# Ledger of designs, part 3: VHH binders against Rho GTPase-activating protein conundrum (conu)

Target 1, 207 residues: Rho GTPase-activating protein conundrum (conu), of Drosophila melanogaster (Fruit fly) (q8t0g4r359to565)
Amino acid sequence: VSINALIRRDQQVTGTDSSLVPLFLEKLIGELLRRGSREEGLLRIGGHKQKTELLYNELESTFYQNPDNLDNLFRTATVHELSSLLKRWLRELPQPLLTNELIQLFYQCHTLPSIDQMNALSILCHLLPPENRNTLRSLLSFFNIIINLKDINKMNVHNVATIMAPSMFPPRYIHPSDNNSIAEQVRMAAQCCRLTNILILRGEKLF

## First folded at step 23 (VHH; from t1 with F29Y I31F)

Design w4
Fold by OpenDDE, look of step 23:
Structure w4 (fold): chain B 207 residues (1-207), chain A 119 residues (1-119)
Amino acid sequence: as target 1 above (207 residues)
Amino acid sequence: ELQLVESGGGLVQAGGSLTVSCAASGSLYSFYSMGWSRQAPGKERELVAGIDLGGDTYYAKTVKGRFTISRDNAKNTLYLQMNSLKPEDTAMYYCARDEYSWGYDFDYWGQGTQVTVSG
């Protein structure tokens, strides 16, 4: 389900929502911050795969049928399962968070000099659909909160960027098909990581 | 097809050392994060150690200072050097790879190698 569709469904259930961020994501981030912001290796360590799968399926199938159950579902999950859920949701969006239209432009920013990267990325962020832009903004804010606690949770900007880069830049949208050399794959992966790092570091300044 | 094959497990006395290895084959992205998990009978599988894209490492509190994870990309092999082994380290040790993130959210697992530490 697309971000836009989720927001529309949220509005049907809860009324007008000015945040333009999916309700389940707000709740997920809230739960992660509340329970996991001080947990070592948050976002980095995976949760139980089967439990995460069940959680994902439950969310996908029943969330809008029973929104009040979401809090209970999240409370019964470990913070690592919830972080796995977040990454999976981003990865399995019908189109990437950065959209089909703009994700390659985001990626190509790696070719720009540092002085131009900020402006380019900011422009691209403003070109995102409002719901995608606000969702990205919310996620970057969340990541920075985690990073600010790096002395406790051991998650610095590099760690978070490395972990989230595949979700921000899914390989299927960035990497050419099966003919890429290992060297090229590594190079592209590194670029995605660096770009994710920049997005996180700039944070609110992008918008 | 990605295949992870563990080896090196066995019986060792408490205080002893053991190195387990994981050979990765198939359409491999050697730069993906990898790690070791273990599962003892009647217990849940737990993360033991991980090594990410940048070479940064993580260790569970229970093994920190005793275990060392390393990677040889040229050989597509992952290692876990285990020192000062304890009976509570007895478990099936699984090699794992993170496919969709470059942390330690593992998606693929090997068949495992048994490590038994006698008291």
Scores: ipSAE 0.487, ipTM 0.769, lowest interface PAE 1.1, mean pLDDT 90
Fold by ESMFold2, fold request of step 31:
Structure w4 (fold): chain B 207 residues (1-207), chain A 119 residues (1-119)
Amino acid sequence: as target 1 above (207 residues)
Amino acid sequence: ELQLVESGGGLVQAGGSLTVSCAASGSLYSFYSMGWSRQAPGKERELVAGIDLGGDTYYAKTVKGRFTISRDNAKNTLYLQMNSLKPEDTAMYYCARDEYSWGYDFDYWGQGTQVTVSG
């Protein structure tokens, strides 16, 4: 289910004005912060795959329609299962968070001098549809809260960027070729990691 | 069909050393991260060590300084060298991979190799 569909459903179900961030994501991030911000290896360590699959299937079968049920559902899972759910949700979006239209431009910023990359990424963030932009902003804020607690959770900016880069820049949108060049894939993955690092470090300055 | 086959487990005395290995049916470079998890009887599986495609390593606090993860891509083999073994290291050790990220959110495991530390 797309970000826009979730936001429209949230408005219909709750009858409230929208933050332009899916309520599912707000509640997931909230639970991860509440229970997991001080857990060593948050985001890096995965949860039980069968439980993560069950969580995802339950959400999809209900079309995310009952926000109160989300709190109860999340309580049955460890923080590591919830972090796996976040990564899976991003991976399974019908189009990437950075949109089909802009994701290649985001990636191609790696070709610019590093100081120009910051400005170019900010421009692209402003070009995102408001829902995608606010969702990205929420995610980057979440990552920065985790990084600010790195002395406890051991997750510095490099760790978070490296782990989250494939969710931010899903490979199928970055290198559509299937030629099996592992060296090429490693180089592209490294660029995605660097770009994700810049996005996290800039944080609110992007918006 | 992907296969991860662990070997090298066995019985060892406390303070001893053991190396477990994992043979993969494909190139290890096809996976962003690989690693080892373990499961003691009656407990949940826990991450022990990981190595990402860039060569950076991670170790659980309980094994850091005693265990070393490495991989030999020419042999498609992942290793875990375990030194100064303790009875609490007794567990089934699983080789695992993360195809989708440089983290250790593993999505496929082998069948495991038993490591038992007495004494």
Scores: ipSAE 0.020, ipTM 0.487, lowest interface PAE 6.7, mean pLDDT 84
Fold by ESMFold2, fold request of step 31:
Structure w4 (fold): chain B 207 residues (1-207), chain A 119 residues (1-119)
Amino acid sequence: as target 1 above (207 residues)
Amino acid sequence: ELQLVESGGGLVQAGGSLTVSCAASGSLYSFYSMGWSRQAPGKERELVAGIDLGGDTYYAKTVKGRFTISRDNAKNTLYLQMNSLKPEDTAMYYCARDEYSWGYDFDYWGQGTQVTVSG
């Protein structure tokens, strides 16, 4: 389910003003911060895969029927299963967070000098539809809160950027053809990591 | 399809050392992040060590300082050097890969190699 569909559903169910961020994501981030911000290896390590799959399937089914039970659903899972759910949700979006229209431009910023990368990424963030922009902003804020506690959770900016890079830049949208070249795969992965690092470090300054 | 084949397990005395290895072959994304999990009889798998694309490493508390993970990207091979082994290290050791991130949220494992520490 797309970000717009989730936000439209949220408005229909709750009747409240929309933050333009899916309610499920706000609650997921809240639970991850509440229960997991001081947990060693948050985001890096995962929980039981069968549980994560059940959560994702239940979210997709139950969310359309009754999203009000999100708090109860998340209480059945460890923070590591919730981390896995976040990563899976980002990777399985019908269109990437950075959109079909813009994701390649986000990626191609790697070809620019560092100061130009920062400026270009900020411009691209402003070009995102408001729902995608606000969702990205929320995620980057979450990552920065985790990083601020790195002495406890052991998750510095490099760790978070590296782990989350394929969720921000899903490989199928960056290089959809398979290739046996290991060197090409490594290069693209490194570029996605560096871009994700810049997005996290700039954070609010992008917006 | 990604294939992970572990080798190098065996019986070792407490205080001894052992290196297990994992040959990876198959899919485009086999180089993301890899690591080792272990499973003692009747217990769930637990993360032991991980190494990412840039060489950053992670170790579970119970093995930090005793185990060393490394990888040879040219051979697509992952290693776990285990020193100062203890009976509680006895487990099936699985080479693993993370599909959804470049972290240690493993979702694919090999068949494993048994490490038995007597003492």
Scores: ipSAE 0.221, ipTM 0.603, lowest interface PAE 4.2, mean pLDDT 84
Fold by OpenDDE, fold request of step 31:
Structure w4 (fold): chain B 207 residues (1-207), chain A 119 residues (1-119)
Amino acid sequence: as target 1 above (207 residues)
Amino acid sequence: ELQLVESGGGLVQAGGSLTVSCAASGSLYSFYSMGWSRQAPGKERELVAGIDLGGDTYYAKTVKGRFTISRDNAKNTLYLQMNSLKPEDTAMYYCARDEYSWGYDFDYWGQGTQVTVSG
């Protein structure tokens, strides 16, 4: 389900969605912060695969039909299952969070000098659709809250960036210069991690 | 096709040591985070240890200080050195790989190797 579709569904249920962030995501982040912000390896450690699959399927098919059921599933799921759900949801969006139009431009920022990367990324963030921009902003805020507790949960900015980079830059939308080169694939992965790191570090300043 | 093949399991007395190994197929072994999970009879599969691309490691609280995870990228092999083994460590041990997050959210599993610790 696309972000836009989720927002429309939310609006049908609540009348108005002023945040333009999917309601399920707000609930998911809320649970992760409430129960998982101090958990060692949050976002790195995965949950039970079948349970995560169940959560994902319920989100895709029945969330708005039985919102209380999914809400209960969120409350009873482990924080690692919820983190797995978050990553999978981002990775499997019908359109990437950074959009089809802009994701390559985001990626190409790796070619810019460091002094120019911030400005370029900020411009691109402002070019995102409002729902995508607000969702990104919310996620970056969430990541920074986790990172601020790194002494407890052992998740610093580099750890979080490494873990989330494949979800921010899904491989099906980011292509190496040479698909047959292992070295190029590794380089591309590293670049995605660095860009994700910058996005997280800059955080609210991007918007 | 990705194959993860575990070996080294067996019967060991409490307090003893054992090393299990995992041979991974494919040329991109070093591109993925790897780990070990275990499943005891009647219990859920649980994460035991993980090692990411940068060599950072994680250990479950129940094995921290006793187990050591390591990898040899040249041999495409993952290891788990288990010391001071306890009867509660008895389980099927599975080699695992994280495909999508470079963390310890594993997506692929081997067939497992049985570790039995007698009291």
Scores: ipSAE 0.747, ipTM 0.879, lowest interface PAE 0.6, mean pLDDT 93
Fold by ESMFold2, fold request of step 31:
Structure w4 (fold): chain B 207 residues (1-207), chain A 119 residues (1-119)
Amino acid sequence: as target 1 above (207 residues)
Amino acid sequence: ELQLVESGGGLVQAGGSLTVSCAASGSLYSFYSMGWSRQAPGKERELVAGIDLGGDTYYAKTVKGRFTISRDNAKNTLYLQMNSLKPEDTAMYYCARDEYSWGYDFDYWGQGTQVTVSG
C-alpha cells in the first residue's frame, strides 16, 4: 500500500489531525526509539526473517480492519524484527519514498559540487508531495536520534547512511540498465550512500 | 538470478585454520552487503561476519579476532578465514546477502558448507 493510501485511511480512522505521515510508520518509529535506540546494531542487524514475513503479511491483510492491533502486533516482535519491517516496507512501496518522478533527480545530485548538492537536495525535498516530504523528514529525524546515541548502539552516521541507502534509493530505479558491471554497481552504491549521508546530516535544514 | 555456492568446508582439529569461500553470480543485488551465517545442530542460524561494498566489516563477538571476512569483487567471491578454531565453531556455514538494505539483515542463503572442528 502507498504512502498516500495509508494516510487517507489514517484520516478516516483517527480524524483530521493528520501529520501527513502514515500512522503505521509513526508507531513503528516510536517503538524503535522506545525499545531500540540503545540496542547495539539497530538497523544493521536483522531479526528472524520468518517473523518479519509474518508481521508484514499480517499488516497487509488486517492493518486497517483493526488499527488498534498495531500496538499489540509490534509488542510481539523484537526491535530487530521491527527494523527489518521498516526496511522491507520502504523497499516494497509501490513507488519509492522519493517518488518515481523525482528519484532520478535526487540521484543525479551526485554529479554536482558539494554546496550545489545540498541546495539541490533541499529543492527536491520541497518538490516532494507533502506526504512523502513529511515521511522523509520523520525518517531523517529518527536516524539522527539513533546516531546521537552511537556510543551505545554503535550506529554512526556512516553506518546508518550505508545501511539505509538502498531503502532510500532502491537499486531498481538507479542501477545500470543492462551493463551488469560490478565496478559500476559499486560506484552507484557509493553515490547513493553519500547522498543518503548528506540527507541525514542536513536533516531539518532540508525542509 | 542470484546463486550462492559455498565451498571449502571440512574437518579440522581444534586450534587449526580453515577458509571457506562463496561464489556469487546473478543479480546485481548480490554485490552490496554479504556475509556468513552459521547453524549448529539444534540452534538457530546466527550472523558470523559481514562485509559491505566499501569493505567495512562486522564480526559476531564469539568469532572476533579469530575470523576474517574478505571479498574479491573481481571474482565475485566471498571468503571467511577461520583461525584458532574451537569445537563450538562446528556448524553449517552459509553465504548470505541482504536484499532490503546494505547491512547484515540477511534474507538469502546458499546451500552451506559443513565445518567440523574436533578436539
Scores: ipSAE 0.093, ipTM 0.529, lowest interface PAE 5.8, mean pLDDT 83

Design w4
Fold by OpenDDE, fold request of step 31:
Structure w4 (fold): chain B 207 residues (1-207), chain A 119 residues (1-119)
Amino acid sequence: as target 1 above (207 residues)
Amino acid sequence: ELQLVESGGGLVQAGGSLTVSCAASGSLYSFYSMGWSRQAPGKERELVAGIDLGGDTYYAKTVKGRFTISRDNAKNTLYLQMNSLKPEDTAMYYCARDEYSWGYDFDYWGQGTQVTVSG
């Protein structure tokens, strides 16, 4: 289910939601912060695979059903299962969070000098659909809260960026110059990590 | 095709030591975070230890201070040194690799090697 579709559903259900962030994501982030912000290796450590699969399927199912079921599922799930759910949801979106139209441009920012990267990324963020932009903004805020507790949870900006880069830049949407070059694939991956790091570090300044 | 093949399991007495190894196929061994999971009969599979691309390590609370994870990228081999073994460490130990997050959210496992600790 697309971000736009989720938000439209949320608006129909709540009648007043104007955050343009999927309600389930707000709830998911809320649970992660409440129960997991101090947990070592949050976002890095995966949850039980079958349980995570169940959560994902329920998320897709509850889109057209009772949202109250999702609340209960989130409360009973471990923080690592919820982390896995977050990454999977981002990875499995019908189009990437950064959109089909803009994700390559986001990636190409790696070629810019450092002084221009932030401005370029900010412009691209403003070109995102409002729901994608606000969702990204919420995620970056969440990541920074986690990072601020790095002395406890052992998740610094580099760790979080590395973990989330594949979800921000899914490989199926960005391609190396040479698909047969392992070295090129590794470089591309590293660049995605660096860009994700910059996005996180700049945070609210991008918007 | 990716293959993870564990070895080194066996029967040991409580307080003893054992090292299990994992041979990984493929040309991108160093590109992925690796780890060990274990599963005892009637229990869920649990993360034991992980090591990322940068060499950072993670250990479950139950094994911290007793187990050591390491990797040899030149040999495409992952190791788990287990000291001060306890009967509750008895389990099938699986070598694992993370595909999508470069963390310890594993997506691939080997066939496992059995570790049995007698009391």
Scores: ipSAE 0.671, ipTM 0.851, lowest interface PAE 0.7, mean pLDDT 92

## First folded at step 25 (VHH; from x4 with L53T D61K)

Design y3
Fold by ESMFold2, fold request of step 31:
Structure y3 (fold): chain B 207 residues (1-207), chain A 119 residues (1-119)
Amino acid sequence: as target 1 above (207 residues)
Amino acid sequence: ELQLVESGGGLVQAGGSLTVSCAASGSIYSIYAMGWSRQAPGKERELVAGIDTGGDTYYAKTVKGRFTISRDNAKNTLYLQMNSLKPEDTAMYYCARDEYSWGYDFDYWGQGTQVTVSG
């Protein structure tokens, strides 16, 4: 289910104007922060895979709705299972968070000097549809809270950026055909990590 | 196609050393982060160590200081050097990778290689 579909459904169910961030995601981030911000290895390691599968299947079967059901569902899982759920949700979106239209432009910022990369990424963030922009902003805020507690959770900006790079830049949208060499694939992966690092470090300044 | 093939397991005396290896195939994006999990009889599979293509490493507390993970990106080969082995390290050791991130939230495993520590 797309970000726009989730937000439309949220509005229908609650009858309330939306923050333009899926309610499911707001609640998931809230649980991860409340229960997991001080947990060593949050985002990096996972929980029980069968539990994560059950969570994902339940969310898909209910179309990510009914806020009270989400709270109850999340209580049954460890923070590491909820972390796995976040990563899977981002990767399973029918359109990437950075949109089909803009994701290649986001990626191509790697060709610019570092100061120009920061400015170009900010411009691209302003070009995102409001739903995607607000969802991205929420995710970057979450990552920065985790990073601010790195002395406890051991997750610095480099760790988070590397782990989350394929969620921000899913390979199928920026990956060249299978005929690229190993060395080229390594370089492209490193560029995704670097761009994700910049997005996290800039955080609110992008918007 | 993604394939993970472990080798190098065997019987080792307590206090000894052993290296297991994993030959991996597939795109770098599918194996950017790899590692080892293990499963002892009657227990659930557990994370042992991880390494990504950029060289970041992670170790479970029970093996930190005794085990060393490494990889040869050019050959897509993963290694786990295990020193100071204890009977508690006896397990099937699985090479693994993380599909949804470049972390150590493993979701694909090879067939495994048995490591048995006597003594």
Scores: ipSAE 0.577, ipTM 0.823, lowest interface PAE 1.6, mean pLDDT 88
Fold by OpenDDE, last read:
Structure y3 (fold): chain B 207 residues (1-207), chain A 119 residues (1-119)
Amino acid sequence: as target 1 above (207 residues)
Amino acid sequence: ELQLVESGGGLVQAGGSLTVSCAASGSIYSIYAMGWSRQAPGKERELVAGIDTGGDTYYAKTVKGRFTISRDNAKNTLYLQMNSLKPEDTAMYYCARDEYSWGYDFDYWGQGTQVTVSG
């Protein structure tokens, strides 16, 4: 389900204007922060695969029909299962969070001098659809909260960026110039990680 | 084709030590986070230890201080040194790899190697 579709459904359910962040994501982030912000390896450690699959399927099919059920599922899920759900949701979006139109431009920012990357990324963030932009903003805020507790959860900005880079830049949308080159694969991964790192570090300043 | 082949399992007395190994083939080993999971009879599979591409490690609370995960990229081999083994450590131990190279959200496992600790 697309972000737009989620937002529309949210508006229908609540009958009010939305923050343009999917409600399930707000709930998910809320649970992660409440129960998982101090857990070692949050976001890095994977959850039970079958449970994560169940959560994902429930999100796709029944969330808006039975909100109480989803709330119960979230409460009974481990924080690692919830973090796995977050990563999977981002990677499995019909189009990437950074959109089909802009994701390549986001990626190409790696070619810019460091001093110019911030401005370029900020411009691109402003070009995102409002729902995508607000969702990104919410996620970056969440990541920074986690990072601020790095002494406890061991998740510094580099760790979070490394883990989330494939979700921000899904491989199906970003590929190396030469798929047969190990060096190119590594380089691409590193570039995505660096860009994700910048996005996280800049946070609210991007918007 | 990715292959993960575990070895080194066996029977050991409580307090003993054992090292299990995993040979990885069919992929670029050095760019993926690796780890060990275990599954005891009647229990869910659980993460034991992880090691990312940078050498950062994670250990479950139940094994921290007793187990050591390491990797040899030149040999495409993952290791788990297990010391001070307890009967509760009895399980099938699986070598694992992350699908997206980063993190300990493992998607691929080997056939496993059985570790049995007698009391």
Scores: ipSAE 0.506, ipTM 0.782, lowest interface PAE 1.1, mean pLDDT 91
Fold by OpenDDE, fold request of step 31:
Structure y3 (fold): chain B 207 residues (1-207), chain A 119 residues (1-119)
Amino acid sequence: as target 1 above (207 residues)
Amino acid sequence: ELQLVESGGGLVQAGGSLTVSCAASGSIYSIYAMGWSRQAPGKERELVAGIDTGGDTYYAKTVKGRFTISRDNAKNTLYLQMNSLKPEDTAMYYCARDEYSWGYDFDYWGQGTQVTVSG
């Protein structure tokens, strides 16, 4: 389900103004912060695969048939299952968070000098659709809250960026210059990690 | 293709020590985070320990202070040194690798090696 579809459904259900961030994501982030912000290895440690799969399928198929069940679903899940759900949701969006139109431009920022990278990324963030921009903004805020507790949860900016890079730059949308080159694949992964790191570090300053 | 082959399991008495090993092949070992998971009868598979490419480590609360994970990139081998073993450590131990290289969200496992601790 697309971000737009989720937001539209949210508006129908709540009858109120939307933050342009999917309600389930707000609840998911909220739960992760409440229960998991101090948990060692948050986002890094995976949840039970089958349980995560069930959560994802429930979200995709039945969430809006019974929205009141969402809190119960999240409450009964471990923080690591919820983290896995977050990452999977981002990776499996029908359109990447950074959009089909802009994701390659985001990636190509790796070729720019550092100062230009920051400026370019900021511009691209402003070019995102409002719902994508607000969702990204919310996620970056969430990541920074986690990172601020790095002494407890052991998740510094590098760790978070490394873990979230595949969700920000899903492999199906970003391809190496040579698909047969392992070295190129490694370089691409590193570049995505660095860009994700910059996005996180800049945070609110991007918007 | 990726292959993970565990070895070193066996029967030990409570309080004893054991080292299990994992030989990895079919991928660039040095660029992936690796780990150990275990599954006891009637229980879900659980993360035991993880080690990233930089040598950073993670341990489950139940094994922290008793188990040590390490890797030898030159040999493409992963190790788990288990000390002060308890009956509740009895399980099939699996070598594991993350799909996206850097995390401990493991997607690939070996055939496992059985560790049995008698009380």
Scores: ipSAE 0.545, ipTM 0.794, lowest interface PAE 1.0, mean pLDDT 91
Fold by OpenDDE, last read:
Structure y3 (fold): chain B 207 residues (1-207), chain A 119 residues (1-119)
Amino acid sequence: as target 1 above (207 residues)
Amino acid sequence: ELQLVESGGGLVQAGGSLTVSCAASGSIYSIYAMGWSRQAPGKERELVAGIDTGGDTYYAKTVKGRFTISRDNAKNTLYLQMNSLKPEDTAMYYCARDEYSWGYDFDYWGQGTQVTVSG
């Protein structure tokens, strides 16, 4: 289900007043912050695979059949299952969070000098559809809250960026200059990590 | 094709020590985070320890201070040194790798090696 579709559904349920962030994501982030923000290795540690799969499928089913069942689903899940759900949801979007049109441009920002990267990324953020932009903004805010507790949860900006980079830049949408080069693939992954790191560090300033 | 093969399991008395190993083949070992999970009968599989590509480590609360995870990239081998073993450490121990290289959200597993601690 696309972000846009989620937002439309949410608006049908809650009315026209919307933050343009999917309701389930707001609830998911809320639970992660409430129960998991101080947990060592949050986002880094995976949840039980089968349980995470069930949770994901239930979420997809709930979207169409029972949108109000999210609270119980998230309450009974472990924080690691919830974090796995977050990463999986981002990776399995019908188009990446950064959109088909812009994700390559986001990636190409790695070639810019540091002084130009901020402006370029900010422009690209403003070119995102409103629901994508607001969702990104919400996620970056969430990551920064976790990072601020790094002394407790041991998740610094580098760790969070490294873990979330594949979700921000799903491999199927980012192509190395040489698809047959393992070294190039590794470099690409590192670049995605660095870009994710910059996005997190800049945070609200991007918008 | 990726293969993870655990070894070193066995029977040990409480308070004893044991080292299990995992040989990885079919991929570039050094670019992936690795770890150990265990599963006791009737219990869910649980993360025991993880080590990323930079050597950063994680330990479950139940084993912290007793277990040590390490890796030898030149040998494509992962290790778990287990000291002060307890009967509750009895489980099948699995070597694991993360699909996306960086975290401890493991997607690939070996066949496991049995560790039994007698009281």
Scores: ipSAE 0.481, ipTM 0.772, lowest interface PAE 1.2, mean pLDDT 91
Fold by OpenDDE, look of step 27:
Structure y3 (fold): chain B 207 residues (1-207), chain A 119 residues (1-119)
Amino acid sequence: as target 1 above (207 residues)
Amino acid sequence: ELQLVESGGGLVQAGGSLTVSCAASGSIYSIYAMGWSRQAPGKERELVAGIDTGGDTYYAKTVKGRFTISRDNAKNTLYLQMNSLKPEDTAMYYCARDEYSWGYDFDYWGQGTQVTVSG
């Protein structure tokens, strides 16, 4: 389900204007912050695969039927299962968070000098659909909160960027110049990580 | 096709040491986080140690200070040095890799190597 569709569904369920961030994501981030912000290896450590799968399927199938059950669902899940859910959700969006139209442009920012990257990324963020932009902002805020606790949870900006880069830049939407070049694949992965790092470090300044 | 092949398991006395290895093939080894999980009889599989692409490591509380994970990218090989082994460390040890990130959300597993620690 697209972010836009989720927002519309949320509005239908709540009857109010939303923050343009999917409700489930707000709840998910909230739970992760409450229970997991000080957990070593948050976002890095994976949850139980089967339980995460069940959680994902339950979210997809029943959330909008019984929104109140989501809180209980998340409360009973481990923080690592919840973080796995977050990463999976981002990767399995019908289009990437950065959108089909803009994700390549986001990626191409790696070719710009560092002094120009901020401006370019900011422009691209403003070109995102409002729901995508707000969702991105929410995620970056979340990541920064985690990073601020790096002395406890051992997750610095590089760690978080490394972990989240494949979700921000899903491989199926970012193609190397040569699909058969291992070196190019490695370089692309590193570039995605660096861009994710910049996005996180800039945070609210992007918007 | 990705293949993970563990080796080095065996029987060891309590207090002893053992090193298990994992040979990875069929993928770009250097861009994935790797790790070890273990599963004891009647228990769930648990994360033992992880190492990311940057060389950062993670250890479960139960093995921290005793186990050391390392990787040789040139050899596409992952290692787990286990010292001060305890009977509680008895388990099938699995080499694992993260498919979707450079973390320890492991998706691929080898066939495992059995480690048995006698009291």
Scores: ipSAE 0.473, ipTM 0.764, lowest interface PAE 1.4, mean pLDDT 91

